# VH-VL binders against q0atu2: the designs that were tried, part 103

Target 1, 119 residues: q0atu2
Amino acid sequence: MLDKKARIRTSREYRNVFEKGKRLSGRFLIIYYVENALDNNRFGFITNKKIGMAVIRNRIKRQLRAIVREYQGQVKNKHDIVLVARAGIGKSSFEGMEKDYIAIMKKAGLFARNANKID

## First folded at step 6 (VH-VL)

Design t46 (framework fv_dusigitumab)
Fold by ESMFold2-Fast, scan of step 6:
Structure t46 (fold): chain C 119 residues (1-119), chain A 121 residues (1-121), chain B 111 residues (1-111)
Amino acid sequence: as target 1 above (119 residues)
Amino acid sequence: QVQLVQSGAEVKKPGASVKVSCKASGYTFTSYDINWVRQATGQGLEWMGWMNPYSGNTGYAQKFQGRVTMTRNTSISTAYMELSSLRSEDTAVYYCARELSYYETSYFDYWGQGTTVTVSS
Amino acid sequence: QSVLTQPPSVSAAPGQKVTISCSGSSSNIGDNYVSWYQQLPGTAPKLLIYDNDKRPSGIPDRFSGSKSGTSATLGITGLQTGDEADYYCGTWDSSLSAEYVFGGGTKLTVL
């Protein structure tokens, strides 16, 4: 679970990232990202109804939060980042989602150093 | 400029298959899902399914399950929709549409011009 | 037969206001954001409203949307003859298998 400080919580904050941010697509994930005026990163997670039933959507959200938490230390500071699950993500393995996340974040230039798993 | 250009009109006999193409330009093809929507003459819009051009994953409306196949060729930024076992009721204009995910939803922000498919004997 | 219910037709004079309703259930409109599409005669549909009440660039502010419970409404003020078209609401249905569903369409005639 991410700390309150590291979460995007309001619809207004989510829409700000969508409207002002850059967009980059991966195989299973899309990220929208923008630099913020805070001293920390904030993450948001979107699993719309197209992904499937609530049980599936909630599982995907939990898995994405776990992935983001593991790689928090690698992310360049002062960014708001929203992860949007793409159709078909429910058929991906956890490892597949993790690899896609790392690839997207590196391509976006958002990793300050090589991503390392922190247990 | 974002553009979706579809293949030309088709006339098919009952029991045949039809494959409609949708060529995308003006954006990164793999970054947006493609949906297919049809419209029979004088009728409303009917959603058929979605295809993720990055992964190749698909989701089809129950009504078309077993008869529809949605694919793509990323090297030419083209999506395909193939409908088999055609019936006269399949006579319609078939549209491809780009899906944009925005916040908690998604919608169709750009549409192809449509492909008329006529099924007659 | 459509999953979402719209009136089949509506008519008004130039300069007047018209509203088009779209009624669904808890698994579609009640649980999801609604979009509206305009289809001019002989053309492909065009996105008119998304996220219940947002307008794409190029759509004039005389078009508006709203949602309450399991119903959505499209409002058009200052009607022009060029608004004569079919209007469709659409949203995702979160039943057993998620599907995009459209309303039956409303033919707007500008008298």
Scores: ipSAE 0.290, ipTM 0.809, lowest interface PAE 3.6, mean pLDDT 89
Fold by OpenDDE, second read of step 7:
Structure t46 (fold): chain C 119 residues (1-119), chain A 121 residues (1-121), chain B 111 residues (1-111)
Amino acid sequence: as target 1 above (119 residues)
Amino acid sequence: QVQLVQSGAEVKKPGASVKVSCKASGYTFTSYDINWVRQATGQGLEWMGWMNPYSGNTGYAQKFQGRVTMTRNTSISTAYMELSSLRSEDTAVYYCARELSYYETSYFDYWGQGTTVTVSS
Amino acid sequence: QSVLTQPPSVSAAPGQKVTISCSGSSSNIGDNYVSWYQQLPGTAPKLLIYDNDKRPSGIPDRFSGSKSGTSATLGITGLQTGDEADYYCGTWDSSLSAEYVFGGGTKLTVL
């Protein structure tokens, strides 16, 4: 699990990202991202009923957190990033999900230049 | 120039497997996903899945999950699509296609010449 | 039954204009860029239009694409006999498993 400091937790924090952040859509994910005034990144995760039952939504969240954790050291600092799962993600492979995350984060310019493990 | 050259026609019995190859040239093989699309005689195009030649990651259409395997050999810039448990309805021309993709869009800008796979008793 | 709906066929005389529609939903055309592919008889598909309205190099400006809402349209002006082919729209659809989906194809006949 991500450190508490690395998580968007409040409705106000989420609202701020949605209102002030940029939006990019991938195959499985939509990301909203905005610079924060902190020294660390914070991640939020949103799944809705389109993904499936609660057990599936929770699984997806776990998978997304795993992906984010894996690559967090390569993400530029001082960003609030919200990952919104798209409807098809529940039927996607973990690898496909990871690929989509990498692709969209690269497009957003959120990876450091020396980032490795790039798909 | 970019080229995708596929292997020759295949004739298989029901229940068998077929492995089609797609050799890429004219570009950096590992930089673009390879997609596979098939077309039954007189029918439309049907997407099967994608494979990233760098990571080997794949995404398959649900219809083919458990039956299709997409791989690659980077040393020879060749992608492979293997379809198992063949049935008569798998008779089609199979195409590989290079995908130019970024977060908001993707499309198939180059196609192989196609490989005819015939499944018959 | 394709996810994207195209007319099965269209026809026109040389020099005329034809349009081919492609109807989808919010999860595919609504949210994603549409591509069009031309398939001449006995050949592999060829990219004709990408990103809704952009032409690859070598594609004449007689071919145009547009998108509005959940529908896309391919336009062909100055129709030539060599344009006789099947045309497919395509895009990604996230409603299932983020699969790429094609229209059923439209056969263009030049009269």
Scores: ipSAE 0.016, ipTM 0.667, lowest interface PAE 7.0, mean pLDDT 90

Design t47 (framework fv_dusigitumab)
Fold by OpenDDE, second read of step 7:
Structure t47 (fold): chain C 119 residues (1-119), chain A 121 residues (1-121), chain B 111 residues (1-111)
Amino acid sequence: as target 1 above (119 residues)
Amino acid sequence: QVQLVQSGAEVKKPGASVKVSCKASGYTFDSYDINWVRQATGQGLEWMGWMNPYSGNTGYAQKFQGRVTMTRNTSISTAYMELSSLRSEDTAVYYCARDLSYYETSYFDYWGQGTTVTVSS
Amino acid sequence: QSVLTQPPSVSAAPGQKVTISCSGSSSNIGDNYVSWYQQLPGTAPKLLIYDNDKRPSGIPDRFSGSKSGTSATLGITGLQTGDEADYYCGTWDSSLSAEYVFGGGTKLTVL
């Protein structure tokens, strides 16, 4: 699980990301990202009813947290990043989600140049 | 080779339920989702939902929420689609179709032969 | 009134080239891979193109797919009488409850 410091937790924090951040769409994920004034990154996760039943949404959220945790050390610092799960993600494998995450993060330029375990 | 073989034609009265089966062979059944698509006579394809044979998880089109139930019996590699409260508008050919659950999940690569369901008074 | 819009029909003589368009929106074609299906008369649909432009094994290179923006196109060259069928585009739509959506279908007639 992500450290509490690494999580976007409040509605205000989410709103700030949506209003001031940039948006990029992947196959299964949409990311909103904006620089923060902190020394660490914070991640938020959104899985709405359009994805499926609660059990599916919870599974997806768990999987996305795992992916983010795996690669968090390779993400450029001082960013708030919100992951929004898209339609069809519930049918994707974990590897598929991971691949999509990596692809979209690369496109956003959020990975450090010396990042490992990419692709 | 991959095959999806569906059950035979059904004739039902309005208000009744119909359960169509789809037996898979030639591949690992629980590794691929099964989708259901129907087609009314002279009409286009209409997606109904998906079912993951491993977990049993499902996703239904909103149009069929509350009326459709997709299940499976993994021991016999068979998927089922049950549609209740049948109406005349439900008269159609119903297809099962396989798709991947990996990154490439946007297509149905194998289809059953179809099951004709007729709803009439 | 399908989510994806296709021309109802197209026609051409044998040996000619035809294109079938599929128009959508950002929530479907814009951000998702498009697939094409061929349905011969009285048969089940058959996968023709996947991931916008890829052909499954057994599909001749006369069939091609492309995607640009919120639209997709199926191309058929060297048209044969056996190509007479209905063609459907399909993709996921994020504006719906994680639903797969089809075009209305296009009837291809070989003159």
Scores: ipSAE 0.018, ipTM 0.656, lowest interface PAE 6.9, mean pLDDT 89
Fold by ESMFold2-Fast, scan of step 6:
Structure t47 (fold): chain C 119 residues (1-119), chain A 121 residues (1-121), chain B 111 residues (1-111)
Amino acid sequence: as target 1 above (119 residues)
Amino acid sequence: QVQLVQSGAEVKKPGASVKVSCKASGYTFDSYDINWVRQATGQGLEWMGWMNPYSGNTGYAQKFQGRVTMTRNTSISTAYMELSSLRSEDTAVYYCARDLSYYETSYFDYWGQGTTVTVSS
Amino acid sequence: QSVLTQPPSVSAAPGQKVTISCSGSSSNIGDNYVSWYQQLPGTAPKLLIYDNDKRPSGIPDRFSGSKSGTSATLGITGLQTGDEADYYCGTWDSSLSAEYVFGGGTKLTVL
């Protein structure tokens, strides 16, 4: 359900983010991110085959899209951001993935920092 | 520079356990998964499993399930692979390797020097 | 038995070109990206190729990779004596609960 203009779609665009981007890892997620020349952010989602079966990869991808959508208004504009699931993410809860996303985005300086960093 | 330095050679009796270490330096230890791969004398490479140093989660090859354990100590940037109930066919060089994700895949960009484990009576 | 099939050996003279094949199935090479590793005698493997055809920093352009269907190929041009090594292809296999699988290895001799 993420707007078409907010999605990274082509393999060339994904590879550009991997090649030019900064890398930052969390407990369950890795992000690669670069500034873009657009007026908006674009997000990509990678659940590579080492994560497990298609049913698990598809569930994780849907949950990550829901998390990104919920917090999209907090992300600094003009970025291409790719979320890569780490090995073992399938054992995480939705809340665990959400907390990891917020933490990693704040650490990258892409997300507003709150006074309270817990819960 | 990125380095993975493994513990020295081991000689074990059948039925014993061996614990191989892999000390990482030159990067943020928690940021990359570690894989373990072994190679018996004159044989090819065989994947054993992965360990995520941040979460502690692991995944093991079916062949080793039940007798392999992969752990880490983040305070000293060291990964461990323990193999129990050793048999003569476990005689091999054991490697740790760093996992790098790129687009829709991952691969092993840096490898430890290997630890020779000999299982004999 | 390895999951991916490679010829056990290949040989060529210095300056020549050689290719090493790696054959799999739809659950591994057919559905995933292939990497290649070089292992010099007595040493650990070293990454040569990733993402089917990409080279890490420090790998000369005489090493190349390609993939077609369920097979991958490593090409080496301008062969040098220092290229004598075992070469392994590798990829993830979705049919084995997401295990990484290697080819059986190919011994390259430079005559």
Scores: ipSAE 0.786, ipTM 0.910, lowest interface PAE 1.1, mean pLDDT 91

Design t48 (framework fv_dusigitumab)
Fold by ESMFold2-Fast, scan of step 6:
Structure t48 (fold): chain C 119 residues (1-119), chain A 121 residues (1-121), chain B 111 residues (1-111)
Amino acid sequence: as target 1 above (119 residues)
Amino acid sequence: QVQLVQSGAEVKKPGASVKVSCKASGYTFTDYDINWVRQATGQGLEWMGWMNPYSGNTGYAQKFQGRVTMTRNTSISTAYMELSSLRSEDTAVYYCARDLSYYETSYFDYWGQGTTVTVSS
Amino acid sequence: QSVLTQPPSVSAAPGQKVTISCSGSSSNIGDNYVSWYQQLPGTAPKLLIYDNDKRPSGIPDRFSGSKSGTSATLGITGLQTGDEADYYCGTWDSSLSAEYVFGGGTKLTVL
């Protein structure tokens, strides 16, 4: 799981990212992102009620946290990043969510390096 | 600065429809969902549904499904709630209320002043 | 009736403290954030607490919220006559259509 300091926890912090941040859409995910004044990255996760029942939304949040954790070392430091799940995500596989996340983060220019290159 | 201003009181006969408006000002209308909540005289609050002004998507309470329609006109920052097939039990004050449309909501931060709807029977 | 249970009334003297409980289930309070609303006589409800324990700007710190398991509590200290109102808890219920649900309301009387 992500450390407490790596999570966006309050509605005001989420609002700051939405109001001041940039937006980029993928197939299953939208990210909102802004530089912060801290020395670390923070992530937020949003699964709106229209995505489905709580069991589906909680599964999606858990899987997205796992994906974010796996790639956290490649993310440029000092950003608040909110992942918003789109309606179609409930039908996606873990691999599909992971692929979408990687594609979006690359497009946003938020990956700092490629530590796991295969020659 | 943020305000939700609702239309005036209505008196309707059983079987009629009523359409209540809620005009938003002081913020970007499409950034927040609008919810509708009613309260019969001396009774508690009852949630009716939500409407996303950016997409037009809605979700209605099962009790009102088939009788309620929630819409908006983004050019005038106004939300609407139309309730059909009115019964005397629909006599209530109807409120619109705002929440964050791009955040999983758990609260309504600003409320309209309410619209009294009386169904005479 | 209401899926969230509140006591119908509470009372205390000026300057005292009260707590108002709100009891639900795993599909509502257990799974979601809780908010509290104050409704003064003849007025629209006003947000008092959101996300279990957060206060909007303008709400004094004598109002507090907490959540444990499937129950939530609103605390009010330093009671004033202007606090006479109906208080409602609210949260999303994740079952079936994912509806927002309110408690039945608690009438606070400041004696």
Scores: ipSAE 0.014, ipTM 0.597, lowest interface PAE 7.6, mean pLDDT 85

Design t49 (framework fv_dusigitumab)
Fold by OpenDDE, second read of step 7:
Structure t49 (fold): chain C 119 residues (1-119), chain A 121 residues (1-121), chain B 111 residues (1-111)
Amino acid sequence: as target 1 above (119 residues)
Amino acid sequence: QVQLVQSGAEVKKPGASVKVSCKASGYTFTEYDINWVRQATGQGLEWMGWMNPYSGNTGYAQKFQGRVTMTRNTSISTAYMELSSLRSEDTAVYYCARDLSYYETSYFDYWGQGTTVTVSS
Amino acid sequence: QSVLTQPPSVSAAPGQKVTISCSGSSSNIGDNYVSWYQQLPGTAPKLLIYDNDKRPSGIPDRFSGSKSGTSATLGITGLQTGDEADYYCGTWDSSLSAEYVFGGGTKLTVL
């Protein structure tokens, strides 16, 4: 699991990202991202109830956390990033989600240029 | 304020069914999952399942699959839990609880007062 | 047998500190936020701690939560007679078809 300090945990923190951050949409994910005043990145995860059953939502959250954890060391510092799962994500594979995450993060310019694990 | 008010005590025979209601108020009913948890006398809490009031989707604990049905009436902000083929072991206090699951969190922040269900021959 | 393991009972005198442990696995406590519930005698459970270490409004700071690895701990300082209750940890477990799981509960007795 992500380090506690690397997680957006409060509604206030989420609202800040939504209100002040930029929004980019991928195939399966929407990301909201904004610079923070910290020395680390924080990640938040939202699965809308319309995505499906709680079992599905929980699975998606776990998968997204795994993806974020894998690439967190390659993300530019000082960002709050919220991942919002889109309705179609439930039909995607883990690899599909990962690919979408990478694509959207690249589009956002949030990956370090020297990142080696990013295909 | 948020409130969950459950129906009154039930006494049932083995093999019968019981349907417990949970009326929600003080918030938008369709925005929070309702969970059901039971507690046998002198025993611990046992999670039974969840119901999404918006979609009606449910997830049941494996132990109760085939015997439990969770439904809702959105017009009256009421959730229902029906347990069939009752056994003496089903004697317990049954609770409904609101689940906050929009963010990266999962907990039951409000609980009903509980409904005692007694199954005896 | 509960998926999460708690001591069946703990006790201490008023004013003292007690800790209640909750042991799980990677599929539950390891990957998910832990909540704690207080159940006073004859009452419904009440949310005491959420997201491992956060207190809902109205919960005094005498109550604290922490999580490390696959274990969680509830701390109660300045123990009061009114704290005598059953305490349960809970979280989701992906290995059980994403079921919510509780600890077996801990009976806290104030001596």
Scores: ipSAE 0.021, ipTM 0.664, lowest interface PAE 6.7, mean pLDDT 89
Fold by ESMFold2-Fast, scan of step 6:
Structure t49 (fold): chain C 119 residues (1-119), chain A 121 residues (1-121), chain B 111 residues (1-111)
Amino acid sequence: as target 1 above (119 residues)
Amino acid sequence: QVQLVQSGAEVKKPGASVKVSCKASGYTFTEYDINWVRQATGQGLEWMGWMNPYSGNTGYAQKFQGRVTMTRNTSISTAYMELSSLRSEDTAVYYCARDLSYYETSYFDYWGQGTTVTVSS
Amino acid sequence: QSVLTQPPSVSAAPGQKVTISCSGSSSNIGDNYVSWYQQLPGTAPKLLIYDNDKRPSGIPDRFSGSKSGTSATLGITGLQTGDEADYYCGTWDSSLSAEYVFGGGTKLTVL
């Protein structure tokens, strides 16, 4: 699970990232991202009702949090990053979501030189 | 400038199929989902489904399941909606629209001009 | 017919104000954000309001939106003849396997 300090918590904070941030889309994920004035990264997760039923949305959210946690050490510091699930993500495998996340983060220039799995 | 340009009007007989195109320009085609919405003469808007142009995945309204197919050709930034087994009740203007996610919602920020499909015997 | 209920028509004189209602349920408006679309005669719909009360670039501030419980409202002040159009609310509905649903539309006449 991500620490409380590493989570975007309020609707105001989410809207700040959407309004001021840059946007990049992958196959199953969209990210919005902006530099913050903190010592750490913060992540937000959005699975809106377009994705499907609550069971599917909750599964996707858990899997995305696990992926983000696993690669947390590879993300350049001082960013607020919101992951938004795209239509069709419910049909993706865990590996498919992980691959998409890595690809988007690299394209955004948010991954450090070694984008290795955190053990 | 973001534009969605649709194919021209079609006249079909009952039982035929129609395939409407929607060509996107002014943005990266694969970054935004495409929705299809129709409107019968003098009636309201009716959502048909979404298509993710990056993955090719689709989701259809229950009413159209089994009769509608949504596809794309990424090399020409074009989305397609094919409706089969046409009935007179399918006479409508068909729109494509771009889906934009904002916070916990998504909505249709740009629309095609519409394609009139007339089904008559 | 339509999942979301709107009055079929509203009318007022130039310079006046109108409110258009949109009523839904807990599975749609009660649990999601509402958008409004304007359709001028013979044209495609155009996004007018998103996220309950936000305006896209180019939409005048005389257009406003709000939401309370399972209902949303579109407000238009300083009515102009160019506002004659059909207005539709729309949102996602979780009870219909995540389908997008529209209101039945409201025809605004500026007399």
Scores: ipSAE 0.648, ipTM 0.886, lowest interface PAE 1.7, mean pLDDT 90

Design t5 (framework fv_dusigitumab)
Fold by ESMFold2-Fast, scan of step 6:
Structure t5 (fold): chain C 119 residues (1-119), chain A 121 residues (1-121), chain B 111 residues (1-111)
Amino acid sequence: as target 1 above (119 residues)
Amino acid sequence: QVQLVQSGAEVKKPGASVKVSCKASGYTFTSYDINWVRQATGQGLEWMGWMNPYSGNTGYAQKFQGRVTMTRNTSISTAYMELSSLRSEDTAVYYCARDLTYYETSYFDYWGQGTTVTVSS
Amino acid sequence: QSVLTQPPSVSAAPGQKVTISCSGSSSNIGDNYVSWYQQLPGTAPKLLIYDNDKRPSGIPDRFSGSKSGTSATLGITGLQTGDEADYYCGTWDSSLSAEYVFGGGTKLTVL
């Protein structure tokens, strides 16, 4: 699970990323991202009603947090990043979501090119 | 300038199918979902479904499930809504609308001008 | 049928204030942000309010929105003849398999 300090918590913090950030869309995900003035990255996760019932939305949110946590060492420091699940993500596999995340983060220039996974 | 331009009016007989187009311009087509909404004469707005232009995934209102198909052609930034087995009560203006989804909500920020579909014998 | 309840009509004189209510349930308005759409005669709907109380660029501040519990309200001050239109509230509803639902619409007449 991501540390509380690495999570965007409030509506106000989400709005800041949406209003000031850049937007990039993938197959299952949209990311909004902006540099922050902190010493660390923060992530937000949005699943709206189009995804499906609360059980599906909560599962997707947990899976996205797991993916982000796994690859956190590759993300350029000092960014607020919000992941918005697109309609239809509930029909994707975990691997499909992971692949989409990696692709959009690379496209956004937020991933280091040659970094090993760390724990 | 964001714009959604829909195809022209259609007149169909009961039992036929109609396919309405919605051409997007002024933004990255694959970045925003397209919703379809209809309005029968003198009636309110009725949501039909959403379509994700990047993936092609869709979700339809229960009332239209089995009769509606929403697709797109990304090379020409165009969304389509096809309604089959037309009945007289399908006579309505059909709108496409862009969906800006974030923070657990969605709203329709830009709408097409509407396509009138008349179903009569 | 409309899932959200609005009064069918409202009227007032130029310069006056009106409010339009939108009533739902915990699975729609109670759980989600509400949007309002304005439809002038013969035209497509236009986004007027989003996220309960936010205005898109170009919408004057005499239009306002609010939400309390399972109800939302659109407020219009300083009424102008150009405000004559149908007004619709809208939101998502989980009880309808995650469908978007609209109110039945309110006809505003400026007398």
Scores: ipSAE 0.069, ipTM 0.721, lowest interface PAE 4.6, mean pLDDT 87

